# VH-VL binders against Methylated protein MJ0556: the designs that were tried, part 29

Target 1, 173 residues: Methylated protein MJ0556, of Methanocaldococcus jannaschii (q57976)
Amino acid sequence: SKFVKLHLVRTLNKYKELQKIRVKDVMISGDVIITTPEKTIKEIFDEMIKHNISGMPVVDDRGVMIGFITLREIRKYMTSHPYLNVGEVMLKNPPYTTADEDIITAFEKMIESNKKLDQLPVINTKYPEKILGKLEGIIFMEDIIKLLYENIIKELKTLVSFYNHNTEIKIKY
Key: E = the ipSAE of ESMFold2; O = the ipSAE of OpenDDE; V2 = 0.75 times the mean of E and O plus 0.25 times the DockQ between their complexes.

## First folded at step 13 (VH-VL)

Design r5 (from g6 with heavy chain E105S; framework fv_ecleralimab; at its last look DockQ between E and O 0.59; V2 from the best seeds 0.00; counts 0 for: pae E 4.5 > 2)
Fold by OpenDDE, look of step 13:
Order: sequence, then C-alpha cells, then structure tokens
Structure r5 (fold): chain C 173 residues (1-173), chain A 122 residues (1-122), chain B 107 residues (1-107)
Amino acid sequence: as target 1 above (173 residues)
Amino acid sequence: EVQLVESGGGLVKPGGSLRLSCAASGFTFSDAYMHWVRQAPGKGLEWVGHIKSKDEGGTTDYAAPVKGRFTISRDDSKNTLYLQMNSLKTEDTAVYYCTRGYWGSYGDFDYWGQGTLVTVSS
Amino acid sequence: SYELTQPLSVSVALGQTARITCSGDNIGDKYVHWYQQKPGQAPVLVIYQDSERPSGIPERFSGSNSGNTATLTISRAQAGDEADYYCQAWYSSTDVVFGGGTKLTVL
C-alpha cells in the first residue's frame, strides 16, 4: 500500500540520517568521571555507586586512557581483595571510539565487545586505529538507543499497527 | 625516579659483534615499549629499532640500515633491554641510546639513557 | 623513504622568539615530538603530540603542527636554550623518523 511504502522509505531515510550523526554530537564531554590505576577497587566501587555508573576510564598522568574498569571486574574481587589497585583489574585493551565516528558504528562496537559495556570512551587521537589515546569524552549506549527508538522503532510500531488493523494476520513479534 | 643506563659499548673491528645492555629502573619495565636510537659523531639522531611490551606481543621492528644485522630483546625479570649487533660496519659508529617510548613507535620518547659509545674501526 | 626537513641553523637574539620548523608530507596528520640536545648530553623531550609540554619544561616552549609544517617556538630565548633541536614523527613504512636537527644559537 501507499502507506506502507511511505513509511518504509521514511524508515530507510531515518536510518541513513542516523549514520550521519557523529559520536561528538551525542557524547558527554568535560565532566567525565575518571580514575587512575593506583586507586583501590573499593574506592572506585564507592564512586560508581555514588554516581550510578557501571564503568570508568582509567587515565595516566597525561590524561591518556590506559584502560577501563567495569563494575563487573570490581565484583570479581571486591569481597576477597578490596584493596587491589585498579591497574591490576582494569581492561587493558578496552573498546573505544572517536569523536568523528558515527553512532551506529559506536553502538556496534558496544554490542560486539563481549565486555557488556554500556558506554564507550571517546579518545582524541590522530591515529584512531591505536588503542591508546587522550580521553575526550564518554558515549552511553542509552543515548544511542533513545535515538534508535525515536527514529526507527516508532516508525516500525506505526507500520505494525497499520498492518494489524488492515489484515487478519496479526504480527506478534 | 626513572633511570636508563646503557653499557657494553667499545671498540670493535668491521665484521665484528657487540651486545649492548640497558638497565631500567623507576618504572614497570614489563609494560614499557623500548627503543634504541643512535647518533653518529657530529650527526643527528637515528632510530634503530623497538621492542613492544609482552602484553602487546613483544614484537620488534628495525630501521632499514640495521635490519638483518641487529636484534633487540628484553628480559623483564632483570629489567634489561638488549641490542645484539652483528656484522658491524664503520657507519655503525655512534652513541647508542636506550629510550622509553610512551606510545610505542608513534609516540614520544620521554626518557633517555646517557648513551654508550660504539666505535667500529679497522 | 620519508624525511623530515629542518633548517640547519637558527639564530635568535636574547629575549626574542625563535621558531624552528619541521617539514614533511602531510605532517599535520601526524603527531610531532621535539627534543632538545645540548653538547655531550642525551636528548630531552620538550614537546610531545604537537603542542604538549612535559613536566618541568618552561611555558616558553610551545609547538604547533598543520599542513606540511610543524613548528617549535621558543619565546623569550635564554642563553641556556642554545642547543640542537630534533623533530620526530612516525611513518608506517619507515617507522620512527627524526629530522636532521637544527642548531639554535642565542646571540
């Protein structure tokens, strides 16, 4: 139908537009909660609870990201070894993104990392292929999902509603 | 305090061999990218090669002039960097520096030893 | 082979500003680092990542990098600034490359 065709085209166009959104347009910059490798996991746990976050970039004296510590890693050691240093338990090769990367690619990195991350550190580097870089910000999965919901999922809901009302076959997915 | 101390330099004949050592202290050596840089008398700095940390694969790379003749290695248990130099040539005469690389090959060298002189002469 | 080109020498009057250039193809796309070397001494890092200063390096030292030229700027030149200066960058094909060095004379 004309209606279905129109909304399909709209969905495709919306997706294409999402691919044009860069990480820098969505990321949080400036007030990123960070830690250093010499801190204890107990201290970092308290910080995560206080700020209701599940991970923190680990930076060196230059402000360069050298790792990422997650609540998951903290949970492994918190009971038995609460005074371990962050540097001992952090992810040394965490996934990362850059300001100019598109948000779809960033989202894909999050879901494919197998680290169950709900955020990615954004690094400022002339060599985006390198793991280490100066921390510039953080992008959260939730913010990307909101964009996907507002632009793609809602459109699909409209299509499903139309189909269910105009056909005897109900889509139950 | 970070310290790098080179040793093993001396006089050698063309075609000879020499092994340089660099003793490191004041930092976690096993995590560090290490480089060798040389400087011929009255000339500029020349990169010789590097060795990555074990966590980064511990791989090495060399400048074209020394490739196939020089070998870089490390003993993390001794906090020591090595440069094995074989088939030495007169043009290899230089002060040899060990340096710590901040970001491997594409980063800066933030600490340097005082160097050790290698003289290749007949 | 990739090369970084520096002037052989630069002269500056005491208290004036010295500029040392480092030229290379698309060097602006790379991080450039600078080293100071005084006679009989090892090199010392004075600028890293184009424009960052290590701890202990005076604010008189600054760096910039764009296009095909990186520049080390030394403001309010002092007698102690007289030295050789080297730029350094990374190239995938040749790995680490140093400039030829520039002798800075303070008059």
Scores: ipSAE 0.608, ipTM 0.853, lowest interface PAE 1.1, mean pLDDT 92
Fold by ESMFold2, look of step 13:
Structure r5 (fold): chain C 173 residues (1-173), chain A 122 residues (1-122), chain B 107 residues (1-107)
Amino acid sequence: as target 1 above (173 residues)
Amino acid sequence: EVQLVESGGGLVKPGGSLRLSCAASGFTFSDAYMHWVRQAPGKGLEWVGHIKSKDEGGTTDYAAPVKGRFTISRDDSKNTLYLQMNSLKTEDTAVYYCTRGYWGSYGDFDYWGQGTLVTVSS
Amino acid sequence: SYELTQPLSVSVALGQTARITCSGDNIGDKYVHWYQQKPGQAPVLVIYQDSERPSGIPERFSGSNSGNTATLTISRAQAGDEADYYCQAWYSSTDVVFGGGTKLTVL
């Protein structure tokens, strides 16, 4: 049970280390691709294809985030109503995160959303129930998953090393 | 060009009533929270109350000194904000401004009218 | 019963930096907005959300907010900056608080 005990302790320690990583350490903070509520969903679809992105923050004339729009929202209306405005289609109370929030909590927000978001806007706001604040960046699920994956690979390599030390069966990777 | 123009101010006796109007142009009025802010002569600014946009239910909130005496309403078809003031007191003497709330509650007041003077005096 | 306290007046020499304070309980937890009012005129928004400038407001206007104090800073003060200045914050949906106002005099 020594081997199992060591794995449990190491898994817990890796989780604790991941909880120390903040959104600001992983987010994209410059030149975020944004849109406005007056644009049509057809225009935004073209922009998303051009930039190879699946979602965009929606900002007002001050650059403050007022909503979020994804290909999912666009797809609902593109065939029948391609000239609807972004403001009519967007998520008006999107989930968001903050720069100092840990990446595990941000990941949980992505997977608990009805929309199954693969990204979250990063906002500096004093009003947690509102999105009144500056857009600080975007954090992507794939960047969080990459961190999780690297920790799993490191754990597996250690397991194989420890397993080879303590058994007659050798595993290569 | 955003414009807000107040009207309806004047002299009224204590206990009387007065109705102010604010004509709005240059923005989508129905999407905006609208507010009343007053300023007694030689004094500072004081929030009176607001009315939410139609999308947010069109409900009102008031500052304690005027609650129960003042009623804010709007007519989105006429782009007009109203303030009905009843049971007026001498302490209500002020210039009354209509102003637009950026994001309604918790935001700044980004555009202001010129104000209309209400004098409550025996 | 929320209160925002400003000095009654502030004087600044032409070309120097003026600082106008706005003090209130935990005001750093709120967004503070600043308005300029010249005699006989309506207020004009000069700073919103602590430190942001509306379009058309000169970059020499800036703001900060932390703890119990927000500050409006006007660098390279000009004669045209002479006005009353008000801070404002929301403490709830029914508690909109303005400071008492500060008269800025440019000498």
Scores: ipSAE 0.209, ipTM 0.693, lowest interface PAE 4.5, mean pLDDT 86
ESMFold2 (binder alone), look of step 13: mean pLDDT 92; pTM 0.943

Design r6 (framework fv_ecleralimab; at its last look DockQ between E and O 0.02; V2 from the best seeds 0.00; counts 0 for: pae E 16.6 > 2, placed apart)
Fold by OpenDDE, look of step 13:
Structure r6 (fold): chain C 173 residues (1-173), chain A 123 residues (1-123), chain B 107 residues (1-107)
Amino acid sequence: as target 1 above (173 residues)
Amino acid sequence: EVQLVESGGGLVKPGGSLRLSCAASGFTFSDAYMHWVRQAPGKGLEWVGHIKSKDEGGTTDYAAPVKGRFTISRDDSKNTLYLQMNSLKTEDTAVYYCTREGYWGEYGDFDYWGQGTLVTVSS
Amino acid sequence: SYELTQPLSVSVALGQTARITCSGDNIGDKYVHWYQQKPGQAPVLVIYQDSERPSGIPERFSGSNSGNTATLTISRAQAGDEADYYCQAWYSSTDVVFGGGTKLTVL
């Protein structure tokens, strides 16, 4: 039907528009809570609880990201070895994104990661082949999901509603 | 450049048969939904029938006036569309156009047309 | 029987705006396409999906569709616009219907 076709096209267009949104438009660039490798996991756990966050970039003395620590990693060791250093427990090669990457690609990196991350550090590097770079922000999965919901899911709901009230759905006719 | 070239038209007696061909070029013919449209002299356009792509089952359908008498087929290896016309009637006299459905059959419009071939049914 | 109704003829003065209508039951719920045909030539698609223009079609051509009427609008009519115009829609998966055609005369 004309209705189905229109909404399908709209959905596709919405998706294309989302692909135009860059990480820099959605990320948090200021006041990112970070840690250093010499901190203990106990200290970091307390910080995470205090700030109600589930992960932190790990930076060196130059402000370069050298890893990422999440509650998941902390949970593995917190009970038995609370005084382990963050540097010993952190993800050393975490997924990352850049400011100019689109949010869909960033989202895909999160969900495809074996690390089950709900956030990505945003780094600035002149050498794309290098994983380590200066931290310039953090992007959260939740923020991307909100955009997906507002733009794509709502259109799909409309289509489903139409389907529920009709015996046959035809895109062309 | 998309091109459609009809051939096979001519004079035929009532009750006779004729086979039209449409040679396609400039696009992936195997993916295309193809139609036949005719136009009687001094009259308007009339849809004759269509054939879907092989991937979509290659099914055909026809307008009521020609159903049972006309058959549409295609040879993708030759990039050719056919219209077999049997039991021809005087009212079948028309210019016959082959046309491609736009966007591989998704939009319902006919975006490219041949120049047509004239079929005259007369005693 | 499904029918699309067009006026037999429309006249427009050179440089003025012509409007050709295509009427049908709930035609607004369907996509309507428009074709231009000049004498001795094959039809040419000028508007598809109510209001979209194919490449090469001048911006003077526009379309709309709502309720029971689709409309082809030709602004700044030129002598070369004189032709027959047909609307077309699908009423079912197997029923393609053309309007009766409208002869546009440019005065």
Scores: ipSAE 0.035, ipTM 0.602, lowest interface PAE 5.4, mean pLDDT 88
Fold by ESMFold2, look of step 13:
Structure r6 (fold): chain C 173 residues (1-173), chain A 123 residues (1-123), chain B 107 residues (1-107)
Amino acid sequence: as target 1 above (173 residues)
Amino acid sequence: EVQLVESGGGLVKPGGSLRLSCAASGFTFSDAYMHWVRQAPGKGLEWVGHIKSKDEGGTTDYAAPVKGRFTISRDDSKNTLYLQMNSLKTEDTAVYYCTREGYWGEYGDFDYWGQGTLVTVSS
Amino acid sequence: SYELTQPLSVSVALGQTARITCSGDNIGDKYVHWYQQKPGQAPVLVIYQDSERPSGIPERFSGSNSGNTATLTISRAQAGDEADYYCQAWYSSTDVVFGGGTKLTVL
């Protein structure tokens, strides 16, 4: 069908354009909510609730990321040891992305991580020998999913609707 | 209380072998990067090598003077770090310390040290 | 061949400020850690990540690091501060370097 073929071409083109979007185009930079290794997990739990976030980069006084902490790490100790320091609990080798990486690769890092992250720190890798690198921002899975929905999922729903009306065969997605 | 206790030091002739042990307690040993650092009598500190946590591959790195002769290993079920020293030279005479890397990461400080065990390599 | 150079000895009068230097190529781009070692004892961490102090270390210990020089500063020097002091940095995953050590003498 010509309609089906044209919609598939349109969907493919939208996916190719999506692949060109960079982390820097979607990330939050400036005013990133961060923490330091000497804060307690109780303090950052309160900050996470206040700002409605589930994770924070851990930085030193030079803005270099030295770790990442999420509700997963806090949950392990909050009941019994709420005053443990962030530095004792944080992920020291977190998954990360860079500003120039495409958002599809960043999304794959989030879902393929053994930590199942809903966000990813964006770092400058100019300092690979000293520490993870300077924090440049944070990218959220929700923002990537929104782009996927607006550019791909809506097209596929239209195609499925057309197919169902013209073939009497139901497609479930 | 974090505690590190080395053992296995002693007198050995050049060309001989020794195996050092470091018993760890007071922290989750399996998450830690562990190091060996040595100090010749009356001299300064010298890094020997490290081993990463098993979760991150359990890989080792060594200082050039010991590479190929020394092997670092760990047994997480026994909370024990090992240093196998082969083809010992008189220059290997030192107090050997085991130490823990702080902040559970790379390029960190050494926050807890054992009291050391003396290895003497002499004819 | 990466080297960290420290003076062999530093003397300070009781109550005065001692400064122990650690020189290395672009050491300001590295984190520097400092250890105190008293005779017959294991080293003790006194400063980590250039300027951070572990719990139990007096506030009179401080550190800085920029350019080619890191500095350990001990204010209001006490007799108990007499010890050997070592700086340490990572130059790569296989290149952990200690300085040669500085004997601090409190006069």
Scores: ipSAE 0.000, ipTM 0.484, lowest interface PAE 16.6, mean pLDDT 84
ESMFold2 (binder alone), look of step 13: mean pLDDT 93; pTM 0.953

Design r7 (from g6 with heavy chain H50R; framework fv_ecleralimab; at its last look DockQ between E and O 0.67; V2 from the best seeds 0.00; counts 0 for: pae E 3.2 > 2)
Fold by ESMFold2, look of step 13:
Structure r7 (fold): chain C 173 residues (1-173), chain A 122 residues (1-122), chain B 107 residues (1-107)
Amino acid sequence: as target 1 above (173 residues)
Amino acid sequence: EVQLVESGGGLVKPGGSLRLSCAASGFTFSDAYMHWVRQAPGKGLEWVGRIKSKDEGGTTDYAAPVKGRFTISRDDSKNTLYLQMNSLKTEDTAVYYCTRGYWGEYGDFDYWGQGTLVTVSS
Amino acid sequence: SYELTQPLSVSVALGQTARITCSGDNIGDKYVHWYQQKPGQAPVLVIYQDSERPSGIPERFSGSNSGNTATLTISRAQAGDEADYYCQAWYSSTDVVFGGGTKLTVL
């Protein structure tokens, strides 16, 4: 039908526009909670609880991202070795994104990573795969999900509701 | 504080051999990629080669003019970097610096020793 | 292999701005690092990753890099800035390239 076709085309066009939204348009910068490799996992556990966060970029004295640490890594060692240094337990090759990457690709990195992260550090580097770069910000999965819901899921729910209303067969729950 | 001190320079004849040492302190030496850079008298800087950290395989790479003649090694228990120079040529005459690579490779050289002079002359 | 071309010398009046160029094929795709060397001394890092200053290097030192040219800029030049300056980049894991060096003279 013409109505269904129109809404499907609108939904596809919104998806294409979402692919143009860049990480820098959604990320936070400034006041990112970071740590250093010399701190202990006990110290950063306390910091994570204090700020209600589950992960922290690890940077060196130049502000260059050298790793990422989450509560998952901390829980593994917290009982037996609470004074291990962050550098000894951090993810040294964490998933990351860049400011110019689109948010759909960033979202896919979060859900397809074997680390299962709900956030990604945003780094600036000329040498992807060879060197971690300066930390520019952090992008959260929930901010991307909100955009997906408002632009895609909401439209799909409207189309499903329209389809159920206009079919010859009605399904009762 | 980071310190790098080269030693072992001197006068050798062409075809001879010489071994340079670099004593390191003030950082975790075993985690670092270490490099040799040389400077002929009155000339510019020239990269000689590097050795990776142990956990990255400890492998070496060399600039073309010295490949096959020079060997870089390290002793992490003594915090010492070495350069074994064989089949020396007059073109190898230079001050030899040891230096630390930031990120190992593709980064800058952030700390340098004061250098040791090697003179190859008959 | 690759070459990085620097002018042999640059002169600057005391208190004025000096610019030292480093030219190379697609150097803007590489991180460029800059070193200062005074006579009889080891090189000292003054700029890394195109434009970043290590601790202890005055704000008068800045850098830029795009296209085929990187530039070290020294504003408000002082007599103590008189030195040789080298740019450096990696073109591969085994191609570490230094520029030929530029002697900066402060008049």
Scores: ipSAE 0.373, ipTM 0.752, lowest interface PAE 3.2, mean pLDDT 88
Fold by OpenDDE, look of step 13:
Structure r7 (fold): chain C 173 residues (1-173), chain A 122 residues (1-122), chain B 107 residues (1-107)
Amino acid sequence: as target 1 above (173 residues)
Amino acid sequence: EVQLVESGGGLVKPGGSLRLSCAASGFTFSDAYMHWVRQAPGKGLEWVGRIKSKDEGGTTDYAAPVKGRFTISRDDSKNTLYLQMNSLKTEDTAVYYCTRGYWGEYGDFDYWGQGTLVTVSS
Amino acid sequence: SYELTQPLSVSVALGQTARITCSGDNIGDKYVHWYQQKPGQAPVLVIYQDSERPSGIPERFSGSNSGNTATLTISRAQAGDEADYYCQAWYSSTDVVFGGGTKLTVL
C-alpha cells in the first residue's frame, strides 16, 4: 500500500533524525542534584524524597563524578544501617554518557545496564572511555522516551490503525 | 592531610639492588593509583612506573628504561608503596618520588613525597 | 616515542605575564597538567586538565591547550614564582610523559 510505504519511510527517517540528537540537547545542566561520599544514606534518602528523584551522582571536591547512588541501593541498608556513608554504598562504576553521544546510544546504555537506572550522568572528558570525569549534567530516560513516542510510536499507531481498518486481522494496541 | 614519605634511598654499586618504600597517610590508600617518578641531578622529571588500585586490577606498568629491572608493589594493609630496583645502573641515579595519581590512567599527580636519593656509583 | 617540548628558559619582569609553552603531537586532544618545582623541593601541581587550578593555587596561574601547544600563563609574576615548570600528559606508546622543564626567571 502506498500509505504503508509512506509511513514506513517516515518512520525510518524519523529514527535517523533521532540518531542525530545529542545528549547535550536533551540533558539537564546547571542544577544537577549531587552528593558527596561522606554523607549518610539517611541524609541522601531525605534529599531524594524531597526532590522526588531516584538517584544522585557522587562527586569529589573537584566536582568529578566518583560514583552514583540510587534509591534502590539506599533501601537495602536504610533499615539496618542508616548512617552508612554514601561512599560505602554507591556504585563505583556506573554507566555514563557524554554530551556528544547520541540519545539512542544513551538510551541503550540505560536499558542494558543491570543497575536499573532511569537516568545517566553526563561526563565532560577528553577520554570518554574513563568513568572519572567532571559532571556536567544528567539525562533522564523519560525525556528520551518522550522523543521516541512523539517521533516513532505515533507513526506506528497510525500504521496499526490503517491496518485494522483494511484487513480482517486486527492488532490491538 | 595527605602525606607521602619515601625511604630506602642510599649509595649502591652498579649491578646492585635497592628497595624503596613510600608510607602513605591521610587518604584511602587502597583506592589510589600510585606512581614512582624520578629526577636525575640537574635534570627533569621522568616517570618510572605505576600500580593500579585493587579494584582496577592492581596491575603495573613501567617506563622502557626500567622495564624488567624494577618492580612496583603495594601493601594496602600497611598503606605502603614499594619500588624494588635490581641491576642498577649509573643512569638510575636520581631522587625518587612517590606520587598519588588522580583520574586513573589519564590523571594528574596531585600529591608528592619529598623524595629519596638513590646514588649508583662504583 | 612521544615527546613534550618546552623552552629551556623563560624570563619575565616582576608584575608582568609569563607564558610557558608545551608542544606535542595533537596535545590538544589530551589533558595537560603542570607542575612547579622550586630548588630542593618536590614538584607541586599547579594546573590539571589543561586549565583547572587545585585548591591553594593563585588565580594568577592559568592554563590552555589547543592544537599542538599547551600553555601555562602566570600573570602578575612574583619573585616567588621563580621555579622550574613541567608539563605532563599521557601517550599510549610512551604512557606518562613529562616535558623537559622550563626555568622561569623573574627579573
Scores: ipSAE 0.605, ipTM 0.851, lowest interface PAE 1.0, mean pLDDT 92
ESMFold2 (binder alone), look of step 13: mean pLDDT 92; pTM 0.945

Design r8 (from p3 with light chain S55K; framework fv_ecleralimab; at its last look DockQ between E and O 0.82; V2 from the best seeds 0.00; counts 0 for: pae E 3.0 > 2)
Fold by OpenDDE, look of step 13:
Structure r8 (fold): chain C 173 residues (1-173), chain A 122 residues (1-122), chain B 107 residues (1-107)
Amino acid sequence: as target 1 above (173 residues)
Amino acid sequence: EVQLVESGGGLVKPGGSLRLSCAASGFTFSDAYMHWVRQAPGKGLEWVGHIKSKDEGGTTDYAAPVKGRFTISRDDSKNTLYLQMNSLKTEDTAVYYCTRGYWGEYGDFDYWGQGTLVTVSS
Amino acid sequence: SYELTQPLSVSVALGQTARITCSGDNIGDKYVHWYQQKPGQAPVLVIYQDSERPKGIPERFSGSNSGNTATLTISRAQAGDEADYYCQAWDSSTDVVFGGGTKLTVL
């Protein structure tokens, strides 16, 4: 089918284009809300609620990220140990991305981390393999998913609709 | 307050051995990248080697001039860094500094000891 | 082997600006750190990651790094700034590398 072929090619091309989108094009840039390891999880919880965020980079005295604290981790300890230090609860060696990394790779990092992260800190570093640099932004999984939906999933929906209309085999959404 | 104190320096003959120690305090030693840097009299700074934290594998690396002769180790329970120097040469004569590395290989040395003098002479 | 090259000496008049260079192949792609060493003393970190100052280091000290040259700049030079200055970086071929050092004289 010419229709199927056309939309398959379009899907492939759209995917290739997505691979060209860099983190810096999608990330939230500017002042990142950060915390330090000596803060209590209760304090950080209040800040997360105040700012409506679910995660926060933990930085040292130089402003370099040394960990990442999530609302998920806070929930584990808030009731029983509200005065634990962030440094005791934070994710050590958290995943991160750089501004020039493509968004597909960033997305894969989120999925593969097994930390159930919905965001990645963006680090400005000369050595991408190390967290030696400044925080310059945060990229959210939701924003990447929106791009995937608009470019890939919609094409697939079109193909499925065509298939259901022209064949006896129905593919359910 | 971060403190690094070297000891063990002295006079030794060529071919001899010497062990230097560095006592660390004021920070979590077990988490730190540690380095040795030396300086020959009237000369510049020369990197000797490093040892990573246990969390980073605890691996060591050395400068070419000392590779095979020097060994860096650490005892985290004692907050102490060591430099075992074997088969010493006259060109090994130097003040030896222990330093704390920030972010290991790529980072800076933010704290230094006062150094200990090693003199290799016949 | 990777090498960092510094001038042997630099002179600056009191109150003037001193510039000490550190040259290396594509050094701009590396982080460069700077140390001050006074006679009989251990080195002190004065600039890290090209242009960052440790706490306690005066604002007169600044750093830049691009292309093949990193530069330590000391504005409003004081007598106490007279010292040896070393640049330092990392390279895969040699690991940690120091420059040869520059003696700064304040006139």
Scores: ipSAE 0.706, ipTM 0.876, lowest interface PAE 0.9, mean pLDDT 93
Fold by ESMFold2, look of step 13:
Structure r8 (fold): chain C 173 residues (1-173), chain A 122 residues (1-122), chain B 107 residues (1-107)
Amino acid sequence: as target 1 above (173 residues)
Amino acid sequence: EVQLVESGGGLVKPGGSLRLSCAASGFTFSDAYMHWVRQAPGKGLEWVGHIKSKDEGGTTDYAAPVKGRFTISRDDSKNTLYLQMNSLKTEDTAVYYCTRGYWGEYGDFDYWGQGTLVTVSS
Amino acid sequence: SYELTQPLSVSVALGQTARITCSGDNIGDKYVHWYQQKPGQAPVLVIYQDSERPKGIPERFSGSNSGNTATLTISRAQAGDEADYYCQAWDSSTDVVFGGGTKLTVL
């Protein structure tokens, strides 16, 4: 059908444009809220509530990322051990991305992680096999999801609605 | 203040053995990768090997000239790094430094001990 | 095995700029660190990760790294800068590698 062909071309073009978007185009940089391993999880919990955030990079005195701590992990220990240090609770080998990586690859890292992270630290590193590098920013799953929804998912929902009205086969998306 | 103090250097004959120690203070020793670097008299720096942090499995790796003859170990309860040197050769004559690797083997060496001299000669 | 090559010596007039090179295949893809060593002393880190200065190192020390060459630059050279300088990097085939060292003479 002509309708399906036109929407396929539109979808392919929109996917091509999404592939051009790099982490640096979407990330938050500059005023990233960070923490250190010596702080207590109680202190960080209060900071997360105050700033309405669910995770923080953990950096050392050089600004190099050494871990990542989330509200989900803090909640597991807050009732029994509110004064544990961030270094004792943090993810020591968290997933991360780089400024030049495309947002599709960054999104895949978030959803394929056993850690279930809703954000990904952006690291400047020459050794991508291991975390060792300065924190450049943070990219949020929400911002990537908005781009995916506006550019791909809305188009596919329109196609499926049209297809279901004109065929016996339903397609879920 | 980070301090690293080597000890155990001395004179040994070829084929002999010697054990070096490095006492560490001023940082969480168990979290650190520790390295040995040597320097023959009047020569440049040469990496000997490292031992990973406890959380990274505490495994070791060595430069080719010493592999199979030297063993690096650590005692985290005593904050002490060791270098066991066996089957010593005259080419092993050097000042031996212990040093802390910043974030593993990929980074710089941010703190160094004063060194201990090992002389291997007949 | 991976090797780092430095000039044996570099001379600089007092108050002028010294440049010490460290050459290696695709060294720009690696982090390069620099150490200063004075006679009878342990090495001291002066530049890490190509261009970063540790706390306490004067601003006149700087570094760069691209292509096949990393460079340590010492502006407004002082008599106290006279020392041996070593570059260092990591390579998957050789692990930790040091350059051969460069003796900086301040004239």
Scores: ipSAE 0.334, ipTM 0.732, lowest interface PAE 3.0, mean pLDDT 88
ESMFold2 (binder alone), look of step 13: mean pLDDT 93; pTM 0.947

